# Ledger of designs, part 472: VH-VL binders against q0aze0

Target 1, 268 residues: q0aze0
Amino acid sequence: MKIILVNNRFKENTEKKAQEIAGQLSALNVEVIIDNGLDEPYAGTVDFIMVLGGDGTMLRAARRYGQRAIPVLGVNMGTVGFLSNIEINELAEYLPLILREEYSLEARMMLEVAVFQQQSLLTRVFCLNELLLRSNSPRMLSFALEISGQKLEPYRGDGLIVSTTTGSTAYSLSAGGPIADPQLDAFIVTPVASHIINKRPLVVSPEREISLHLLEEREAIIGIDGQIKMDFGAENRVLIKRAPHPLLMVNLKAKPFFTSIDRSLQRQ
Key: E = the ipSAE of ESMFold2; O = the ipSAE of OpenDDE; V2 = 0.75 times the mean of E and O plus 0.25 times the DockQ between their complexes.

## First folded at step 22 (VH-VL)

Design RB4 (framework fv_inotuzumab; at its last look DockQ between E and O 0.77; V2 from the best seeds 0.82)
Fold by ESMFold2, look of step 22:
Structure RB4 (fold): chain C 268 residues (1-268), chain A 123 residues (1-123), chain B 112 residues (1-112)
Amino acid sequence: as target 1 above (268 residues)
Amino acid sequence: EVQLVQSGAEVKKPGASVKVSCKASGYTFDDYAIHWVRQAPGQGLEWIGGINTHTGDTYYRRKFQGRVTMTADTSTSTVYMELSSLRSEDTAVYYCARDESYFDYLSGTFDYWGQGTLVTVSS
Amino acid sequence: DVQVTQSPSSLSASVGDRVTITCRSSQSLVYSEGSTYLSWYLHKPGKAPQLLIYDVSRRLSGVPDRFSGSGSGTDFTLTISSLQPEDFATYYCLQATHFPITFGQGTKVEIK
């Protein structure tokens, strides 16, 4: 059995703990690869991914490995997040179940994001929480949103968020979007500081294709999960679809999403 | 308008402690970590550590481990750095700086800085 | 610790000159998905440092376009295409790809 341990590059305790866990697993003849983000994603076959950290670390794991249909377990090492399942001090208790594959999986929709320069594909990335289109200057953006070929009235403002339901409690919430049950598949389209009063958040079928492009020359940025940035200009467009595979999140314990809603609202 | 306002200059004796505050305004406090950077006379910039205000996680450079404590008070949007067992080598201007965060993710980019706090350690 | 070494340590220049400052890292600064956490700061005595360039080449909003950053892997450059009177300062690169965060030793740009 081969396991990837994904950790946070800055938190020294996370690196130390990853080495301890790797030692325990190696004693059980389990191959372990530590992914702190400095190397290319491991390309070979793996059976399980363990994320040691918070929701931000899970987002990186999802982008790197989420399309490979590998079970991913979030192990909380601090404040409980939305994407962790067990606490680090519980790992020894649950490790036998992990090794015997005695757990259930919850599917979480991901976005497939394709950025073009004119007609040429520039890059394709995956996203668990959201894509953000935003201005990179004090000037507002003027941009077009198309949903399955239907052009909406132009947007004007600071930008736009296209979120999964998982991402509904992140930046989309702060921009005025609804909290969505992560068991639902949908796009949530949330304007950022819109100057057009009738541009309300939209909840859109996951079967739709969403397209964005600028209507005038401006400096803009596409952000992915708050962690990846790409320049975006009038020569670019982005297409957003449901990703081919969901993130497969491991459930060893019931995770009480609804009892944590107040905490999400405190973070706006 | 984003501002980081630090507490005033301090004069301390060797072996004492100093606690510097950094009050943030003009942005959502828990969307940004706060780092501390110092500059001793005639020297360059040196990173001390940081605190992720969203998670409460702290990150300390090894040379400061055991002497530095960083805390955050969300209700006042203020971060504190306490440095103990002061030595003459700790004489420096201490800056706080904010760093974009997204949950436990940090970019390590310091876009706004406090005005600096001079700490002088002399017998 | 990852060492970041700037060159030159100081230089003298006139208004209008093109200035280049290099920053070499002891290890690659490439992180997940190509992110490269190298940034450049301007620092004048008695003032707070100011961010100019982040992610190697991305100019902070409001920074004049005479400032540009380039490079990859271990070798990075800050360029000032036409030096202005307000640009006389000490410049620092910073790497944040590796723990701990480290600064270069600084490059002082002085009036000729």
Scores: ipSAE 0.821, ipTM 0.907, lowest interface PAE 0.8, mean pLDDT 90
Fold by OpenDDE, look of step 22:
Structure RB4 (fold): chain C 268 residues (1-268), chain A 123 residues (1-123), chain B 112 residues (1-112)
Amino acid sequence: as target 1 above (268 residues)
Amino acid sequence: EVQLVQSGAEVKKPGASVKVSCKASGYTFDDYAIHWVRQAPGQGLEWIGGINTHTGDTYYRRKFQGRVTMTADTSTSTVYMELSSLRSEDTAVYYCARDESYFDYLSGTFDYWGQGTLVTVSS
Amino acid sequence: DVQVTQSPSSLSASVGDRVTITCRSSQSLVYSEGSTYLSWYLHKPGKAPQLLIYDVSRRLSGVPDRFSGSGSGTDFTLTISSLQPEDFATYYCLQATHFPITFGQGTKVEIK
């Protein structure tokens, strides 16, 4: 068995714990690779990914490995834990199950974000929570939203969020988006400070495609899961699709979503 | 408008403690981390540590571990840095600075700064 | 700790001059998905530092176009295309890819 441990570069405790866990797993003849983000993602075949940290760390892991259909376990080492399944102090208890591959999986839809310059692909990223288009200045943006070839009225505001249902409890929520059942596959399109007071979030079928581009020469920024930033100008277009593969989140411990919402939100 | 307003200058004796405050306004407090950076006379900028106002996690430079404590009060949108066992070498202007955060992720880019707090340690 | 070294430590220049400051790190500053956490700050005595450039080349909103950042891996550059009177200050690069966050030693830009 081969396991990747993903930790947070700024949280030394996660690195130390990763080393400890690596030692324990090695003693059990499990090969361990530690990923702190400073190297390229491990390209070899792995059986399991363990994320040590918070939701941000999980998002990084998802972006790096989510397309590979590898079970990903969130091990909470912080206070916020929408994407964590067990606590670090519970790991010892569940480790035998992990090694025996006795766990259930929950598929979470991811976004495929493609950024173009004219017809040329600049970058393609898979992400678990959301894409954010926002102004790089205090001025509002004017941009076009197109859904499956249907052109909506020009949008004017600070920005726009396209989120998965998983991401519904993240930045989309802060922007007034709905909380969505993570078992539901859908896009959530949430306006960020629209000049139209009654502009409502959209719940969009995962079968559709979402396209964004600016209607002015002003520059904007694309944000991915709050961690990746890209310049976005008038010559750029972003295309958002459902990722071809979902993230396979490991369920070792029962964690009902709706009963945990209040607890999780209180910690934010 | 984003603002970070720090507490006033402090004069302390060696061995004492100092607690500097940084009050944030103009943005959602818990969406950003706050870091502390100091500049001693004739020296460059030195990172001390930071606190994630969303998660409560603290990040201290090893040099200061055991002497520095950072706390956040969400009700007042204020971050505090307490430095104990003060030495003459701790004489510096201390700055708080805002850093974009996303859950347990920090960008490490300081886009807004406080005006600075002079801490003088002398016998 | 990752060492960040700026060059030069100081320079004298006149208004209108092109100024180039280099920042070299002891290790690559490339992080996950190619992100590079290198930023540049301007600092004047008695004032708070100001962010100029972040993520190597992204100019903060409100920062004049004469400021630009470039580089990759371990070598980075801040360029002021035409120095203005208000640009005389000390400049710092900062890396946040590696813990702990570290600054360059600074580059003082003085009037000739």
Scores: ipSAE 0.865, ipTM 0.932, lowest interface PAE 0.6, mean pLDDT 94
ESMFold2 (binder alone), look of step 22: mean pLDDT 92; pTM 0.948

Design RB5 (framework fv_inotuzumab; at its last fold request DockQ between E and O 0.76; V2 from the best seeds 0.83)
Fold by OpenDDE, fold request of step 26:
Structure RB5 (fold): chain C 268 residues (1-268), chain A 123 residues (1-123), chain B 112 residues (1-112)
Amino acid sequence: as target 1 above (268 residues)
Amino acid sequence: EVQLVQSGAEVKKPGASVKVSCKASGYTFDDYAIHWVRQAPGQGLEWIGGINTYTGDTYYRRKFQGRVTMTADTSTSTVYMELSSLRSEDTAVYYCARDESYFDYMSGTFDYWGQGTLVTVSS
Amino acid sequence: DVQVTQSPSSLSASVGDRVTITCRSSQSLVYSEGSTYLSWYLHKPGKAPQLLIYDVSRRLSGVPDRFSGSGSGTDFTLTISSLQPEDFATYYCLQATHFPITFGQGTKVEIK
């Protein structure tokens, strides 16, 4: 068996824990690779991925390995989040099940984001939560949204979020988007503006394609999962589709989504 | 308008502790981490540590571990840095700085800074 | 710790001059998905530092276009195409790819 441990480079405790876990697994004849983001993703065959940290770390792991159909387990290390399944102090209890591959999987839709300059592809990324188009200045943006060839009326605002149902509890929620059942596959298109007059969040079928481009000579930024930044101008367009493969999240312990989100919102 | 307003100058004796505050306004408090940077007389900028206001996680440079404590009060949008066992070499201007955060991710790019707080340690 | 070294430590220039400051890191600053967390700051005595450039070459909104950043891996450069009176200050590069975050030692740009 071969396992990747994904940790956070800034969280020293996750590095130490990764080393500790690696030692334990090695003693059980399990090959371990530690990924702190400073090296290229491991290209070989892997049986399991453990993410040590919070939701941000999980998002990075999803971008790096999600297309490879590898079971991914979120192991929370004392942070608030929605993507971890067990706590670090529970790992010892569930380790035998992991090694015997006795667990269930939950498929989570990912986004395929392609950025073009004219007809040339600049970059393609897969992400678990969302794409954020935002202005690079205090001024509002004017941009066009097209869904499966249907051109909507121009948008005027601070930006736009296209998220998965998994990402519905992240930036989209802060912008007034709906909370979505993570067991549902859909796009959530949420406008970002101080005052929303005639634009409402859209819930869009995963079978459709979403296209964005600016209607003016302005500088904008595309953000992916709050981590990756890309310049976006008048000569660019972005195409968003459902990723060919979902992220396979490991489910070792029951974690009620709706009661958890309700509790989280009450604390805010 | 984004603003970081720090507490006033401090004069301390060696061995004492100092607690500097940084009040944030003009943005969503827990969407950004706060870092602390200092500059001693005649020296360059030195990173001390940071706090994720969303998760509460703290990140300290090794040389300050055991002496520095950073805390965040969401109700007042204020971050605190406490430095104990003060030494003469801790005399410096201390700055707080904003950094975008997303869950447990921080970019480490400081786009807004406080005005600075002079801390003088003398016998 | 990752060492960040600036060159030169100081320089004298006149208004209108092209100024170039170099920052070299002891390790590559490339992170996941090609992100590189290298930023440049301007600092004047008695004032708070100001962000100029981030992610190697991204100019902060409001920063004049005479400031530009370039580089990759371990070698980075800040360029001021035409030095203005308000640009006389100390400049710092910062890396945040590796823990802990570290600054260069600074480059003081003085009036010739």
Scores: ipSAE 0.917, ipTM 0.950, lowest interface PAE 0.5, mean pLDDT 95
Fold by ESMFold2, look of step 22:
Structure RB5 (fold): chain C 268 residues (1-268), chain A 123 residues (1-123), chain B 112 residues (1-112)
Amino acid sequence: as target 1 above (268 residues)
Amino acid sequence: EVQLVQSGAEVKKPGASVKVSCKASGYTFDDYAIHWVRQAPGQGLEWIGGINTYTGDTYYRRKFQGRVTMTADTSTSTVYMELSSLRSEDTAVYYCARDESYFDYMSGTFDYWGQGTLVTVSS
Amino acid sequence: DVQVTQSPSSLSASVGDRVTITCRSSQSLVYSEGSTYLSWYLHKPGKAPQLLIYDVSRRLSGVPDRFSGSGSGTDFTLTISSLQPEDFATYYCLQATHFPITFGQGTKVEIK
């Protein structure tokens, strides 16, 4: 059995804990790969992914490994998060279940994001929470949104968020989007500081294709999960679809979503 | 408009402690970490550490480990840096700077800075 | 700790000159998905530092287009295409790919 431990580049204590866990697993004849983001993603076959950290660390794991149909367990290292399932001090209790593969999986929709220059594909990335289109200048953006070839009236403002339901409690919420049950598959399209009255958030079928492009030359940025940035200008277009595979989140411990959202709302 | 306003200059004796504040305004406080950077006379910029205001986690350069404490008060949008066991070499201008964060993720990019706080340690 | 070394330590130039400052890291600054946390700052005496360039080459909003950044891996460059009177300052690179965050030693750009 081979497990990847994903940790955070800024928390040296996470590395120490990862080494301790790797030692425990090695004693059980489990091979462990540690991924702190400084090396290329492990390319070989892996049976399980354990994320040691908060929701930001889980987002990186999802982008690197989410399309590989590998179970992913979030292990909270002391911070409150929506994507953690167990606490680090509970890991020993749950290890036997992990090794016997006695757990359930919850599928979480991901975005497939393709950025073009003219007609040429520049890059394709995957995203668990959201894509953010935003201005990179004091001036607002003027941009077009198409949903399955249907052109909406132009947008004007600071930008737009295209979120999964998992991302509904993140940047989309701050911009006025709804909280969505992460068991639903949907796009949530949330304008950012729109200067066009009546541009409301939209909830869109996951079967749709969403396209964005600028209507005037401006400096803009595409942000992915708040962590990856790409320059975006009038020569570019982005296409957003449901990713081929969902993230497979491990459930070992019940974590009621609805009772936990009051805590997240108090931070907003 | 984004602003980071620091507390005023301090004069301290060796062995004392100093606590510098950094009050943020014009943005969502817990979307950005706060880092502290200093410049001693005739020297370059030196990173001291940072605090992720969302998680509360702190990150200190080893040189300062055990002498520095950073805290955040979300209700006042203020970060504090306390440096103890002061030495004459700690005489410097201390800056706070914000760093975009997203949950436990931090970019390490300092887009807005406080005006600086001169801390003088003299016998 | 990852060392970041600037070259030159100082230079003398005239208004209108093209200025190039290099920053060399002791280790690769490439992180997950190609992210490279190398940034450039301008610092004048009595003022707070100012961010110019982040992620190697991305200009902060409002920074003049005469400033550009380039490089990859371990070698990075800040270029000022046509030096202006307000550009006489000390410039620092910063790496944040590796903990701890480290600055270069600085490059002072002085009027000739």
Scores: ipSAE 0.807, ipTM 0.904, lowest interface PAE 0.9, mean pLDDT 91
ESMFold2 (binder alone), look of step 22: mean pLDDT 92; pTM 0.950
OpenDDE, look of step 22: ipSAE 0.855; ipTM 0.930
ESMFold2, fold request of step 26: ipSAE 0.797, 0.800, 0.793; ipTM 0.905, 0.903, 0.900
ESMFold2 (binder alone), fold request of step 26: mean pLDDT 92, 92, 92; pTM 0.949, 0.946, 0.949
OpenDDE, fold request of step 26: ipSAE 0.912, 0.909; ipTM 0.949, 0.947

Design RB6 (framework fv_inotuzumab; at its last fold request DockQ between E and O 0.76; V2 from the best seeds 0.83)
Fold by OpenDDE, fold request of step 26:
Structure RB6 (fold): chain C 268 residues (1-268), chain A 123 residues (1-123), chain B 112 residues (1-112)
Amino acid sequence: as target 1 above (268 residues)
Amino acid sequence: EVQLVQSGAEVKKPGASVKVSCKASGYTFEDYAIHWVRQAPGQGLEWIGGINTYTGDTYYRRKFQGRVTMTADTSTSTVYMELSSLRSEDTAVYYCARDESYFDYLSGTFDYWGQGTLVTVSS
Amino acid sequence: DVQVTQSPSSLSASVGDRVTITCRSSQSLVYSEGSTYLSWYLHKPGKAPQLLIYDVSRRLSGVPDRFSGSGSGTDFTLTISSLQPEDFATYYCLQATHFPITFGQGTKVEIK
């Protein structure tokens, strides 16, 4: 068996824990690779991925390995989040099940984001939560949204979020988007702007394609999962599709989504 | 308008502790981490540590571990840095700075700074 | 710790001059998916530092276009195409790819 441990470069305790876990797994004849983001993703075949940290770390792991159909387990290390399944102090208890591959999987839709310059592809990324189009200045943006060839009326605001149902509890929620069941596949399109009266969040079929471009010569930024930044101008287009493969999240312990989110929202 | 307002100058004896505050306004407090940077007389900028206001996670430079404590009060949008066992070498201007955060991710780019707090350690 | 070394430590220049400051890191600053967390700051005595450039070459909104950043891996450069009176200050590069976050030692730009 071969396992990747993904940790957070700024959280020293996750690095130490990864090394500790690696030692334990090695003693059980399990090959371990530690991924702190400073090297290229491991290109070889692996059987399991453990993410040590919070939701941000999980998002990085998803972008790096999600297309490879590898089971991914979120192991929370004392942070608030929605993507971890067990706590670090529970790992010892569940380790035998992991090694025997006795667990359930939950498929989570990912986004395929392609950015173009005219007809040329600049970059393609897969992400678990969302794409954010935002202004690079205090001024509002004007941009066009097209869904499966249907051109909507122009948008004017601070930006736009295209999120998965998994990402519905992240930036989209802060912008007034709906909370979505993670077991549902859909796009959530949420406007980002003050006093929007004519634009509402859209729930869009995963079978459709979403296109965005600016209607003015201004500088904007595309953000991916709050971590990746891309310059976006008048000559650029972004195409968003459902990724061809979902993220396979490991389910070792029951985690009731709706009661958890309700409790989380009450704390805010 | 984004603002970081720090507490006033402090004069301390060696061995004492100092607690500096940084009050944030003009943005969503939990969407940004706060870092602390200092500059001693005749020296450059030195990173001390940071706090994730969303998760509560703290990140301390090894040099200061055991002596520094950072805390965040979401109800007042205020971050605190406490430095104990003060030495003459701790005499410096201390700055708080904002850094965009996303869950447990920090960008490490400081786009807004406080006005600075002079801490003088002398016998 | 990752060391960040600036060059030169100080320089004298006149208004209108082209100024170049370099920053070298002891390790590559490339992170996941090609992200590079290198930023430049301007610092004047008695004032708070100000962000100029982030992610190697991204100019902060409101920063004049005479400031530009470039580089990759371990070598980075801040360029002021035409020095203005308000640009006389100390400049710092910062890396945040590796823990802990570290600054360069600074470059003081003085009037000739």
Scores: ipSAE 0.919, ipTM 0.951, lowest interface PAE 0.5, mean pLDDT 95
Fold by ESMFold2, look of step 22:
Structure RB6 (fold): chain C 268 residues (1-268), chain A 123 residues (1-123), chain B 112 residues (1-112)
Amino acid sequence: as target 1 above (268 residues)
Amino acid sequence: EVQLVQSGAEVKKPGASVKVSCKASGYTFEDYAIHWVRQAPGQGLEWIGGINTYTGDTYYRRKFQGRVTMTADTSTSTVYMELSSLRSEDTAVYYCARDESYFDYLSGTFDYWGQGTLVTVSS
Amino acid sequence: DVQVTQSPSSLSASVGDRVTITCRSSQSLVYSEGSTYLSWYLHKPGKAPQLLIYDVSRRLSGVPDRFSGSGSGTDFTLTISSLQPEDFATYYCLQATHFPITFGQGTKVEIK
């Protein structure tokens, strides 16, 4: 059995724990690959991914491995999160079930994001939470949103968020979007500081294609899961679709989403 | 609009502790980690550590481990850095700086800084 | 710890000059998906540092376009295309790809 441990680059304690877990797994004849983000993603066959950290670490794992249909387990390292399933101190208890593949899977929709310069594809990335279009200057943006070829009235403001239901509790929520049940598949389109009062958040079928482009020259940035940034200007367009494969999240312990909302939001 | 306001200058004796505050305003406090950077006289900038205000996680450079404690008070949007067992080499201007965070992710980019707090340790 | 070394340690220049400062890391600063957490700061005595460039080449909003950053892997450059009087300062690069965060030793840009 081959497992990837995905950890956080920025915390000495997290690296130490990853090494300890790798040792425990090796003693059980499990091959372990540690992914701290500094090396290329492991390209070979992998049976299971274990994320040691919070939701930000899970987001990186999802971007790297989410299209490979590999079970991904979130292991909480001490903070409240929406994407962890078990706590680090429970890992030994659940390890036999992991090794016997005795768990269920919860599918979480991902976005496929394609950024173009004129007609040329610049990059294609996947994300679990959201794409954020934001001004990179004190000046507001004027931009066009198309949904399956249907042009909406122009937007004016600081930007726009296109989120999955999983991402509904992240930037989209802060910008006034709804909390969505992550078992639903949908896009949530949330304006950021819109100067047009009648622009409401939209909940859109996952079968739609969403396109964005600027209507005037401005410096803007596309953010992916709050971690990847790309320059975005008047020569660019982004196309957003449902990704071919969902993230397959491992469920070993019941984690009620709705009671988790209460606790996680009160942390603010 | 965005502002980080630090507590005033401190004069301490060797062996004492100092606690410097950094009060944030003009933005959502939990969206940014706070880092501490110091500059001793005639020296360059030195990163001390930081705190993720969303997760409460702290990150300390090894040379300060065991002597530094960083805490955050969300209700007042204030971060504190306490440095104990002071010695003359700790004389420096101490800056807080914010770093955009996303859950446990940090970019390590310091876009707004406090005005600095001079800490003088008499040897 | 990852060492970041700047060159030169100081330089003298006149208003209007093109200035280039380099920053060399002891390890690659490339992270997942090509993210490279290298940034440049301007620092004047008695004032807080100011961010100029982040992610190697991305200019902070409001920073004049005479400042540009480039590089990859271990070698990075800050360029000031035409020095202005307010640009005489000490410049620092910072890497945040690796724990702990480290600064370069600084490059002082002085009036010739």
Scores: ipSAE 0.807, ipTM 0.904, lowest interface PAE 0.9, mean pLDDT 91
ESMFold2 (binder alone), look of step 22: mean pLDDT 92; pTM 0.949
OpenDDE, look of step 22: ipSAE 0.864; ipTM 0.930
ESMFold2, fold request of step 26: ipSAE 0.801, 0.801, 0.788; ipTM 0.905, 0.904, 0.900
ESMFold2 (binder alone), fold request of step 26: mean pLDDT 92, 92, 92; pTM 0.948, 0.949, 0.949
OpenDDE, fold request of step 26: ipSAE 0.915, 0.914; ipTM 0.949, 0.948

